# Ledger of designs, part 75: VH-VL binders against NAD kinase (nadK)

Target 1, 268 residues: NAD kinase (nadK), of Syntrophomonas wolfei subsp. wolfei (q0aze0)
Amino acid sequence: MKIILVNNRFKENTEKKAQEIAGQLSALNVEVIIDNGLDEPYAGTVDFIMVLGGDGTMLRAARRYGQRAIPVLGVNMGTVGFLSNIEINELAEYLPLILREEYSLEARMMLEVAVFQQQSLLTRVFCLNELLLRSNSPRMLSFALEISGQKLEPYRGDGLIVSTTTGSTAYSLSAGGPIADPQLDAFIVTPVASHIINKRPLVVSPEREISLHLLEEREAIIGIDGQIKMDFGAENRVLIKRAPHPLLMVNLKAKPFFTSIDRSLQRQ

## First folded at step 2 (VH-VL)

Design n9 (from i2 with heavy chain E100Y Y101L Y102D D103W I104G L105S T106D G107T Y108A Y111I; framework fv_inotuzumab)
Fold by ESMFold2-Fast, scan of step 2:
Structure n9 (fold): chain C 268 residues (1-268), chain A 122 residues (1-122), chain B 112 residues (1-112)
Amino acid sequence: as target 1 above (268 residues)
Amino acid sequence: EVQLVQSGAEVKKPGASVKVSCKASGYTFTDYYIHWVRQAPGQGLEWIGGINPSGGDTTYRRKFQGRVTMTADTSTSTVYMELSSLRSEDTAVYYCAREYLDWGSDTAFDIWGQGTLVTVSS
Amino acid sequence: DVQVTQSPSSLSASVGDRVTITCRSSQSLVDSYGNTFLSWYLHKPGKAPQLLIYGISNRFSGVPDRFSGSGSGTDFTLTISSLQPEDFATYYCLQGTHQPYTFGQGTKVEIK
């Protein structure tokens, strides 16, 4: 059995804990590959991915490995989050279940984001939460939004978020988007500080293709899961589709989504 | 505004240790990682390692492993780099620098300390 | 370790000249998504280094538009379109894609 341990080398003792867990797994005849985010993703075949950290570490793991259809377990290292399933102090209790494959899988949709420049593909990335288009200057953007070939009226504002349902509780929520059941597959399109009062968040089929481009030369950025930043100008176009494979999240412990989000919102 | 201020020059004998401080101001200390970079006379810049001030997690270049220790004191917004078993080739200006973006996006150092000259005299 | 080599090691120039500095890595700095961790710094004697460019081509806040970065894979370039008196300095590139992070050896831009 091969397991990738994904950690953030700079977060709260996670490197030391990753080494400790790798040692424990090796003692159980499990081959361990450590990924701290600095090098290319491990290219070989693996059976399981264990993510040590908060939601940010899970987002990186999903981007790197989410399209491989390998079970991914989020192990929380202290920061409360929505993408982890168990706490680090519970790992010893659940490890026998992991090794015997005694768990269920929850499929979470991902976005495929393709950025073009002058008819050339500049980059293709996958993400679990969202793509953010935003101004990189004090000036608002003017941009075109197309959904499955339908051209909407020009949008003016600070930006736009295209989110998965998993991402509904992340950046989209902060921008006024709806809370969505992560069991649903849908795109959530949430405006950021729109000057048009009738521009509302949209919930659209995951089979639709969304495209964005600037209508006026502005300095803008495309942000992916809050972790990747790319310059975006009037000669650029972005295409957003449902990714070919969902992220397969491991469920070892029942976490009732709705009571968890309700409790979080009451904290204000 | 945003600043990193380092401790003053040090003169040490071979085999001694030196501890350089880097005090942050003008931003939330625990939101940014701090790295250490040195420049020996007539040489280029060399990365030594970095620290997460939140939690104290560190990473070091292997050639310094066992000789370097980085620590952070959140109550004073200060990062320290201690280098032990000093050699003549450790004579250098040592800089602390703030990481602009985290490990998930880019590695760039946007704010730098003024530098601390460490001289190892025999 | 990834080795980073700058060319030239030094050059002489006059105010108003176009200056080009090249940075070459021993292996690709491109991650699987096409992103590259390459930045450029200006360093003057007695001063701390200053960030000029990050992510190959992004000018850092406050950096004059005469500075530009370009490149891909293993070959990167810093260009100063019209050299000013304050630009006489040593320039360094930094790769942050592969650990350990490595700087180029530096390029000294001197008054002709």
Scores: ipSAE 0.000, ipTM 0.405, lowest interface PAE 13.7, mean pLDDT 84

Design q11 (framework fv_patritumab)
Fold by ESMFold2-Fast, scan of step 2:
Structure q11 (fold): chain C 268 residues (1-268), chain A 122 residues (1-122), chain B 113 residues (1-113)
Amino acid sequence: as target 1 above (268 residues)
Amino acid sequence: QVQLQQWGAGLLKPSETLSLTCAVYGGSFSDYYWSWIRQPPGKGLEWIGEIDHSGSTNYNPSLKSRVTISVETSKNQFSLKLSSVTAADTAVYYCARDTYIEWSGDLYFDLWGRGTLVTVSS
Amino acid sequence: DIEMTQSPDSLAVSLGERATINCRSSQSVLYSSDNKNYLAWYQQNPGQPPKLLIYWASTRESGVPDRFSGSGSGTDFTLTISSLQAEDVAVYYCQQYYDTPYTFGQGTKVEIK
């Protein structure tokens, strides 16, 4: 068995804990690869990915490894989030179940985001929560949204979010989008501070392709999962579609989504 | 160890449709994109297109009107069809595995099939 | 399309000597946001499929001997074999994966003198 341990490169305690866990796994004849984010992702085949950290670390792991259809377990290191399944102090209890493959998997859709300059591909990224288009200046944006070849009326405002159902409880929620069951596959398209009062969030088929470009010269950015920023200008366009593979999340504890979100909303 | 095994008719007449199949053994099929790449005799390599387990495809624009790549996920197989062949389509055809896509997108080919020589002659 | 040009077309090198192959892209394959060069190198022996040697311009694929190294950035890239072995007689190809369609160089044939 071969396991990748993904940890937060900015959090000293997660690196020490990753080394400790790697030692324990090696004693059980498990090969361990540690990924602290500084090197390129491990390119070989692995059986399991263990993410040590909070939701941010899971989002990074999903971008690096989510397209490989390998089981990914979120192990929380102190801050509760939506993407962790067990706490670090529970790991010893659950480790035998992991090694015996006694767990269930939940598939979470991902976005494939391709950014172009004219006809040339600048970058292609995957993400678990959302793509955000927003102004990088005090001026509002004027931009075009096209869904599977259908050109909508121009948008005017601070920006737009294209989210997965997993991302429905992240930035899309803050911008007025609906809460979606993450077991559903759908894009959620949520305007950010639209100046057109009747622009509503859209829930569309995951088979749709979504295209965005600016209608005037503005300083804008594309944000990915709240972690990556890219400059976006009138010469650029972005194409968003469902990623080929979902993230396979390990479920060792039966924690229903609706019970979790209900409690989170009550705590404000 | 993962292996790619490919097969299909190697001798065609002009205007016929080329059909090749690639099967994946000993490893995960659903974790990757899978490509077709060809090499005319004495020439370099030309990428034809790619497909994933869900049937999502990307094609070389120069071949897009004639090419179809399809997948049979239950058999861990993907297939190439190229219509209206001419002598210019004579080449060795390879199937290959695209490695995983990192956040910046990295489609290089880390595993290749043995190749199938396709000859188009009258 | 991004055009890839290799030089020389053929190269004869004595065993144990250095072999150097150059690859030029018609436009930059360095993406400034991630600072990566979207360039790979392949080795092809007669009658065999290509084998990946190097990706991201300078990262060796697992199992590839350390005598193979890649260097360069932007539009100009080099594959170096520090000490040619008999098994290294092959045709070598560079490939860009910055933009579709993915394109390859015309190849450089390496022979023993």
Scores: ipSAE 0.000, ipTM 0.387, lowest interface PAE 15.8, mean pLDDT 84

Design q16 (framework fv_patritumab)
Fold by ESMFold2-Fast, scan of step 2:
Structure q16 (fold): chain C 268 residues (1-268), chain A 122 residues (1-122), chain B 113 residues (1-113)
Amino acid sequence: as target 1 above (268 residues)
Amino acid sequence: QVQLQQWGAGLLKPSETLSLTCAVYGGSFSGYYWSWIRQPPGKGLEWIGEINHRGSTNYNPSLKSRVTISVETSKNQFSLKLSSVTAADTAVYYCARGHLFWKSTYYGMDVWGRGTLVTVSS
Amino acid sequence: DIEMTQSPDSLAVSLGERATINCRSSQSVLYSSNNKNYLAWYQQNPGQPPKLLIYWASTRESGVPDRFSGSGSGTDFTLTISSLQAEDVAVYYCQQYYSTPLTFGQGTKVEIK
């Protein structure tokens, strides 16, 4: 059996723990590949992906490996987030279940983001939470939003978020978007500081295509899961679709979403 | 009730390649390693290697250069190829279901095929 | 590699008496996180495949008579047949499943004297 261990190289303790776990797994004849975020994604075949860290580490793992239909387990190393299923001190208890594939899988939709310069594809990336279009200066953006070819009235403001239901508790929430059941597949389209007083978040079918472009040259960026930043100008267009494959999240123990989010909001 | 049926050629000349197949009936192929074990006449058991439904393999280092185990998950079958055989490879070859060895509720090899006698002679 | 050594190579026991077979591993097969020994015992009758008797060093497989028991931990293990019956004449093997390559002891032949 081959397992990728994904950890956060910027947190020294998590890298040491990943090495410790890799040694333990190797002693049990598990082949381990460590992905600390510095290198290209591992290109070979693997049986399982174990993510050691918080939600940020899971987002990176989802972007790198989420389209490969490989089970991905979030193992929390400290702060309990929305994307982890077990705690690190529970790993020994659950490891036998993992190694025999005695677990259920929860499918989480992902976004496919394609950025064009005119009609030329510049890049194609996947993400679990959201795409953020935002101004990179104090000046408001003027931009066009199209949903499945339907051209909406122009947006004016600081930006727009196109989110999965998993991403509903991330930046979309901060911008006033709804909390969505992650078991539902939908796009949530949330304006960021819109100048148009009646612009509201939209919940749209995941079968629709969403297109964004600037109507005026501005300093803008596209952000992916809060971790990738790309310059975005008037010559660029972004197309957002449901990704071909969902992220397959390993479920070893019940985690009640609604009570978990409710507790998190009360802590703030 | 899970049963393993195995087949393949039993008579070989030195330097030929042994090929055996094992089919799993009556149970899940996923969640286990599927092993090949051999036993020379009058001697003990030697583990050759294992494979899971995803094609991940582990081989006995003493045989690794000559052994290939493959899987056809759609047919619930796994197969053994042993190249460059010699008289020392004469043995009864068994396929068996093995549990993943660190699973807290799992155990050793609980289901075995009937065995195939392979004779290598000049 | 973990080497498995059994003793004795052969054992003659009178009907109804206790038979004891020992197995030693070159490295510990105890996994400290779950406190389990990754050790199995098999019975093999002539011309038949091995039959699993004991797993986790001391747990009897379903259908195995209670006269068979396993004990030990770490590197030293024992299979005991408390009252030998005629049908217990066989070769017995210990096996570790802690790490690959999976390895067997050389076998102990149990005979009636």
Scores: ipSAE 0.000, ipTM 0.377, lowest interface PAE 21.5, mean pLDDT 85

Design q19 (framework fv_patritumab)
Fold by ESMFold2-Fast, scan of step 2:
Structure q19 (fold): chain C 268 residues (1-268), chain A 121 residues (1-121), chain B 113 residues (1-113)
Amino acid sequence: as target 1 above (268 residues)
Amino acid sequence: QVQLQQWGAGLLKPSETLSLTCAVYGGSLSGYFWSWIRQPPGKGLEWIGEITHSGSTNYNPSLKSRVTISVETSKNQFSLKLSSVTAADTAVYYCARGTLYFGESPWFDPWGRGTLVTVSS
Amino acid sequence: DIEMTQSPDSLAVSLGERATINCRSSQSVLDSSNNKNFLAWYQQNPGQPPKLLIYWASTRESGVPDRFSGSGSGTDFTLTISSLQAEDVAVYYCQQYFSTPWTFGQGTKVEIK
């Protein structure tokens, strides 16, 4: 068995903990690859991915490895979040189940984002939560949204979010989008501070293709999972579709989504 | 451990082309943007441009007409050419890793040691 | 372009005393939707390249002593060295990574009194 341990080098003591876990796994004849985010993704085949950290570390792991159809387990290191399944102090209890492959998998859809300049592909990235188009200045954006060849009336406002159902509780929620069951596959399209009255969030089939481009030159950015930012101008176009593979999240312990989000909202 | 080694001609005359190369050791070019940043004497740092392993470039608009950054993946290297140099181009030039292609956060680490380029007649 | 302005240009501080460096951006580098400030701090010792100290305005790079701290939001940022050591004599730069072109402050030189 070969396992990737994904950790965040920038969090205190997580690298020390990753080394401890790697030593324990090696003693059980498991080959361990440590990914601390600084080098390119491990290119070889692996059987399992263990993410040590909070939601941010899981989002990085999903972008790097989510398309490989490999089980991914989130292990919480004390950071508040929604994407972990067990706590670090529970790992020893669950490790035998991991090694015997006695767990269930939950599929979480991902986005494929392609950014073009004219007819040339500039970049292609995958993400678990969302793409955010937003103004980078006090000026409102004027932009075009097309859904599977259907051209909508122009948008005016601060921007737009195209989210997965997993991302429904991230930026989309802050912009007034609905809370979605992450077991459903759908795009959630949420306007950010729209000037046009009656522009509402849309929930659309994951089989649709969504494209965005600016109608006027403005300072704008494209944000991916709140971690990657790219300049976006009138010469650019972005195409968003469902990624070929979902992220396969490991369930070792029941984590009720609706009661968790309800408690989180009561604290705000 | 990723390390950047840089080299190139340090003394130029006005109108010549500046040429610097940066070699990446201990890691692949894939997955990152690779930048050139300069520091004129007594001034702050100025970003010149960046390139990916596939050859995609992004340049500082103030320098775009004179700058070419290229990549040679077989040698794990990337290079800067700045044409039509003047005394204003006198600076220490650094190569650096930044703006992760599939990464979390765009900042610069690691940096090359720097190459002093002096333009004088 | 986002302009980064530091103050003061130079600062003389006694060993063990607190040093404070300010950085101001010409426009906000705060992403209000995720509450992240796209600001980094670097230390440059004589004859060496810059070294990353802090990113996301307040997160310390691994291996950086805890006497270094970053604070601020939006357009106003501060780097604090709580108890200056001899090795901290350097020029410090802030950098925004909110929008290209990536821009840096003019630098603040920290010297021992």
Scores: ipSAE 0.000, ipTM 0.412, lowest interface PAE 14.5, mean pLDDT 85

Design q20 (framework fv_patritumab)
Fold by ESMFold2-Fast, scan of step 2:
Structure q20 (fold): chain C 268 residues (1-268), chain A 121 residues (1-121), chain B 113 residues (1-113)
Amino acid sequence: as target 1 above (268 residues)
Amino acid sequence: QVQLQQWGAGLLKPSETLSLTCAVYGGSLSGYFWSWIRQPPGKGLEWIGEITHSGSTNYNPSLKSRVTISVETSKNQFSLKLSSVTAADTAVYYCARDSFLEYLPHAFDIWGRGTLVTVSS
Amino acid sequence: DIEMTQSPDSLAVSLGERATINCRSSQSVLDSSNNKNFLAWYQQNPGQPPKLLIYWASTRESGVPDRFSGSGSGTDFTLTISSLQAEDVAVYYCQQYFSTPWTFGQGTKVEIK
């Protein structure tokens, strides 16, 4: 068996914990690859991915490996999050179940984001939470939204979020979007500080294609999962659709989504 | 019964590359971290870096630009290369095993005998 | 990096008497998940590699005489030799293995009075 350990090199103790876990797994005749985020993703075949850290580390793992149909387990290192399943102090208890493949998998949809300049593809990126279009200056954006070829009335405001249901509790929530059951597959389209009072968040089929472009020359950016930023101008277009494969999240321990989000909102 | 045997060139000139090898007898490389640790004359111990059976490495940041540790699983051995040596790299170099007990870190329980490396013009 | 500081640098003790060596870490080496301090003590005789005496701050390695004991938690640790024997003349090092890079104290030389 071959496992990738994904960690954050810059967090105190995570390199030490990753090496300790790698040693424990090697003692059980498991081959271990450590991915601390600075190098290119491991290109070989693997059987399992273990993510050591918070939600940010899981988002990176999903972008790097989420399209490979490999089980991914989130192991929390201390910060409250929505994407981890077990705590680090529980790993020894659950390790035999992992090695025997005695767990269930939860499929989480991902976004495929294609950014064009004129007619040429500039980049293609996958993400677990959301794409954010926002102004990079004090000026409001004017932009066009198309859903499966249907042209909506122009938007005016600070931007727009296109989110998965997993991302419903991230930036979309902060912008006034609904909380969605992550077991549902849907796009959530949430305006950011719209000057048009009647613009509402939209919940749309994951089979639809969403297209965005600027109507006036403005300084804007595209943000992916809050971690990647790209310049976006009037000659750019972005196309968003359902990614070909969902992220396969390992479920070893019942984690009640609704009570977890309710508790999180009380903390804020 | 596990023993570490180490060897390599003991006399180097400035700018050369230090190369040391450590062979593991009586046990498997699998399940452990394998480290290099050095001790300059009259000074304390400095950890250089570590490697696993699978080739995963960690290096001391102070030496990372000059250090490479590699593993040869078919020969049950691992090796240290330290480039661009100076007189400051004169030390006894040890290989050591960092083990686990009850799935927790256990410290350096087995050490090689050491190799004196002298860097002089 | 975690800095390890030992005291004293050298210690002269009569045979059969107690020797005490202190070690301080610049930050806690306590793993709260397992309630273990990742701190070790080593003995080094001239011309020989270090030998592991104590791990998890207070657990004796197999084969180590019971006159050696470790104590402490968090940032302050002590190695005690309850009744010094002639073969205990050596340099002693503490080491943290909580966070890389692994770091050692500067050493304490124990000599007979």
Scores: ipSAE 0.000, ipTM 0.379, lowest interface PAE 21.2, mean pLDDT 86

Design q21 (framework fv_patritumab)
Fold by ESMFold2-Fast, scan of step 2:
Structure q21 (fold): chain C 268 residues (1-268), chain A 121 residues (1-121), chain B 113 residues (1-113)
Amino acid sequence: as target 1 above (268 residues)
Amino acid sequence: QVQLQQWGAGLLKPSETLSLTCAVYGGSLSGYFWSWIRQPPGKGLEWIGEITHSGSTNYNPSLKSRVTISVETSKNQFSLKLSSVTAADTAVYYCARGEYFDLLTGPFDYWGRGTLVTVSS
Amino acid sequence: DIEMTQSPDSLAVSLGERATINCRSSQSVLDSSNNKNFLAWYQQNPGQPPKLLIYWASTRESGVPDRFSGSGSGTDFTLTISSLQAEDVAVYYCQQYFSTPWTFGQGTKVEIK
């Protein structure tokens, strides 16, 4: 068995714990590859991915490895989130189940994001939560949204979010988007501070293609899962579609989504 | 520990090309952005540009037409060329490692010693 | 470009007393989707290159004494030295790494009173 341990190099306690867990797994004849974010993703085949950290570390693991259809387990290090399944102090208890492959899998859709400069592909990236287009200055953006070849009336405002259902509780929620059952597959398109009063969030089929471009040269940025940041100008175009494979999340322990989000909203 | 050693020309005349090199010891070029940053006398720090081990570059727009950063992976080093220098280019030039978090250049955690470059007739 | 402005330009503080340096960005360096401020602080001792002290506005770099702390969010940030030591005489710079070009403040010189 070969496992990738994904951790955050910038968190001192997480790096120490990753080394400890790697030693324990190696003692059980498990081959361990550590991904702390500094190098290219591991190119070889693996059987399982264990993510040590919070939701941010899970988002990174999903971008790097989510398209390989490999089971991914989120192990929380202390900060409760939506994407972890067990706590670090529970790992020893659940490890025999992991090694015997005694768990269920939950599929979560992902986005495929392609950014172009004129006709040339600049980058292609996958993500679990959302793409955010936003102004990088006090000036509003003027931009075009096209859904499966259908051109909508121009947008004016601070930006737009294209989210998965998993991402419905992230930035899309803060911008006024709906809370979506993560077991549904859909794009949620949420405007950010629109100056056009009749622009509403849209829920559209995951089979649709979404494209965005600026109508005027502005300082804008696209953000991916709140972690990747790219400058975006009038010469750029972004194309968003459903990724070929969903992220396969490991369930060792029942985690009630709706009661968790309800409690989170009541904290405010 | 990672160490950055830099060298290059210290005194230039207007219109000449500045050339500086930074060699990385104790670590791989992979997984990081490698930057050039300058500090004019009595002024703050100005980022010039960055490069990855694969040769991908990003330059400060104010300097883009004059700047070339290149990498020599076999020697574990990267270099700066700044063309058509003027007195305004007089500064201490630093090479630095940008910590990396998933395609984002992070803060600069290791710096070279700096090279004073003076442009005078 | 994001402009970074520090205040004051210079600060004289007695040994053992609190030193406070402010940094303002011309636009927000907070990414609201991940709640991260793309803001770092550096210390530059005389004749030396800058050294990283703090990143993500409030996270101390490994090996940095706990008397150094960072705070703030969005456009207003503060570096605090709770009990100034002789070795802390230096110029301090803030830096945003939210949008290229990466930009730094003009620097704050800290001296013993």
Scores: ipSAE 0.000, ipTM 0.443, lowest interface PAE 11.0, mean pLDDT 85

Design q23 (from p4 with heavy chain Q99L Y100D Y101F D102Y F103S W104G S105Y G106T T108Y F109M Y111V; framework fv_patritumab)
Fold by ESMFold2-Fast, scan of step 2:
Structure q23 (fold): chain C 268 residues (1-268), chain A 122 residues (1-122), chain B 113 residues (1-113)
Amino acid sequence: as target 1 above (268 residues)
Amino acid sequence: QVQLQQWGAGLLKPSETLSLTCAVYGGSLSGYFWSWIRQPPGKGLEWIGEITHSGSTNYNPSLKSRVTISVETSKNQFSLKLSSVTAADTAVYYCARGLDFYSGYTPYMDVWGRGTLVTVSS
Amino acid sequence: DIEMTQSPDSLAVSLGERATINCRSSQSVLDSSNNKNFLAWYQQNPGQPPKLLIYWASTRESGVPDRFSGSGSGTDFTLTISSLQAEDVAVYYCQQYFSTPWTFGQGTKVEIK
């Protein structure tokens, strides 16, 4: 068995813990590759991905490896989040089940984001939560939104979020989007501080293609999962589709989504 | 601990091409942006450009027509060429390590080379 | 390009006293979706390369003394040295890494009175 351990070297104690767990797995004849985010994604075949950290580390793992259709387990190391399944102090208890492949998988849709400059593809990335288009200055944006060839009335405001259902509790929630059951597949399109009162969040089929471009030269950025930023100008366009493969999340113990989100919102 | 060692010709005549090399010890090129930054005597810092392990480059638009940065992964080093130099290119040149912007990390520079003084005279 | 402006250009502070350096960006370097400010501070001693002090506007680099702190958000940032020591005599630079080209402030020279 070959396992990738994904960690964030900039979180306290995570690098030491990753080395410790790698040693334990090696003693059990498991080959371990450590991905601390600084090297390119491991290109070889692996059987399992273990993510040590919070939701941010899971989002990075999903972007790097989510399209490989390999089981991914979130192991929490402190901060409460939505994407981890077990706590680090529970890992020893569940490790035999992992090695015997005695777990269930939950499929979570992902976005495929393609950014073009004129006619050239600049980059293609995948994400688990959302793409954000926003102004990079106090000036609002004017931009075009097209859904499967249907051109909507122009948007004016601070930006737009195109989110998965998993991302419904992330930035889309802060911008006034709905809370969605992550077992549903849908795009959630949420305006950010729109000056047009009748612009509401849209919930659309995940089979649709969404296109965005600026109508005026403005300073703007696109953000991916709140972690990657790219400059976005009038010469750019972005195309968003459902990614070919969902992220396969390992479920070792029940984590009830609705009671978790209800408790989180009551605290905030 | 990662160390950057840099070298190259320090005295040039106008119109010549500046060539500097930076070797990385104690770590991999992969996962980082590798930058060149210069500092004219008594002035501030100016970013020149960066390169990744895979050879992807990004240059300061003000220098783009004259700058080439290349990487030699087998030797764990990267290099700067700046063509058609003038007295305005006189500066201390630094190589530096930044974190990969597009992988969700950002290119603040946490490791720097010692600097190479380049003088363009007459 | 994002222009970075520091103030003052030079600052004289007595040993043990507070030093404050300001940095202003021509546009916001805050990503509101993750509440991160793409702003770093560097210290440069004479004849040496710059050393990273602060990143994400307020996160101190490993090994940097706790008398150094960063604050601010959006376009206005401050580096504070709570109790100036002799080894802190240096030029300090802010840097934005929000969009290319990466740009630095003009520098603030800190001297002992």
Scores: ipSAE 0.000, ipTM 0.412, lowest interface PAE 12.5, mean pLDDT 85

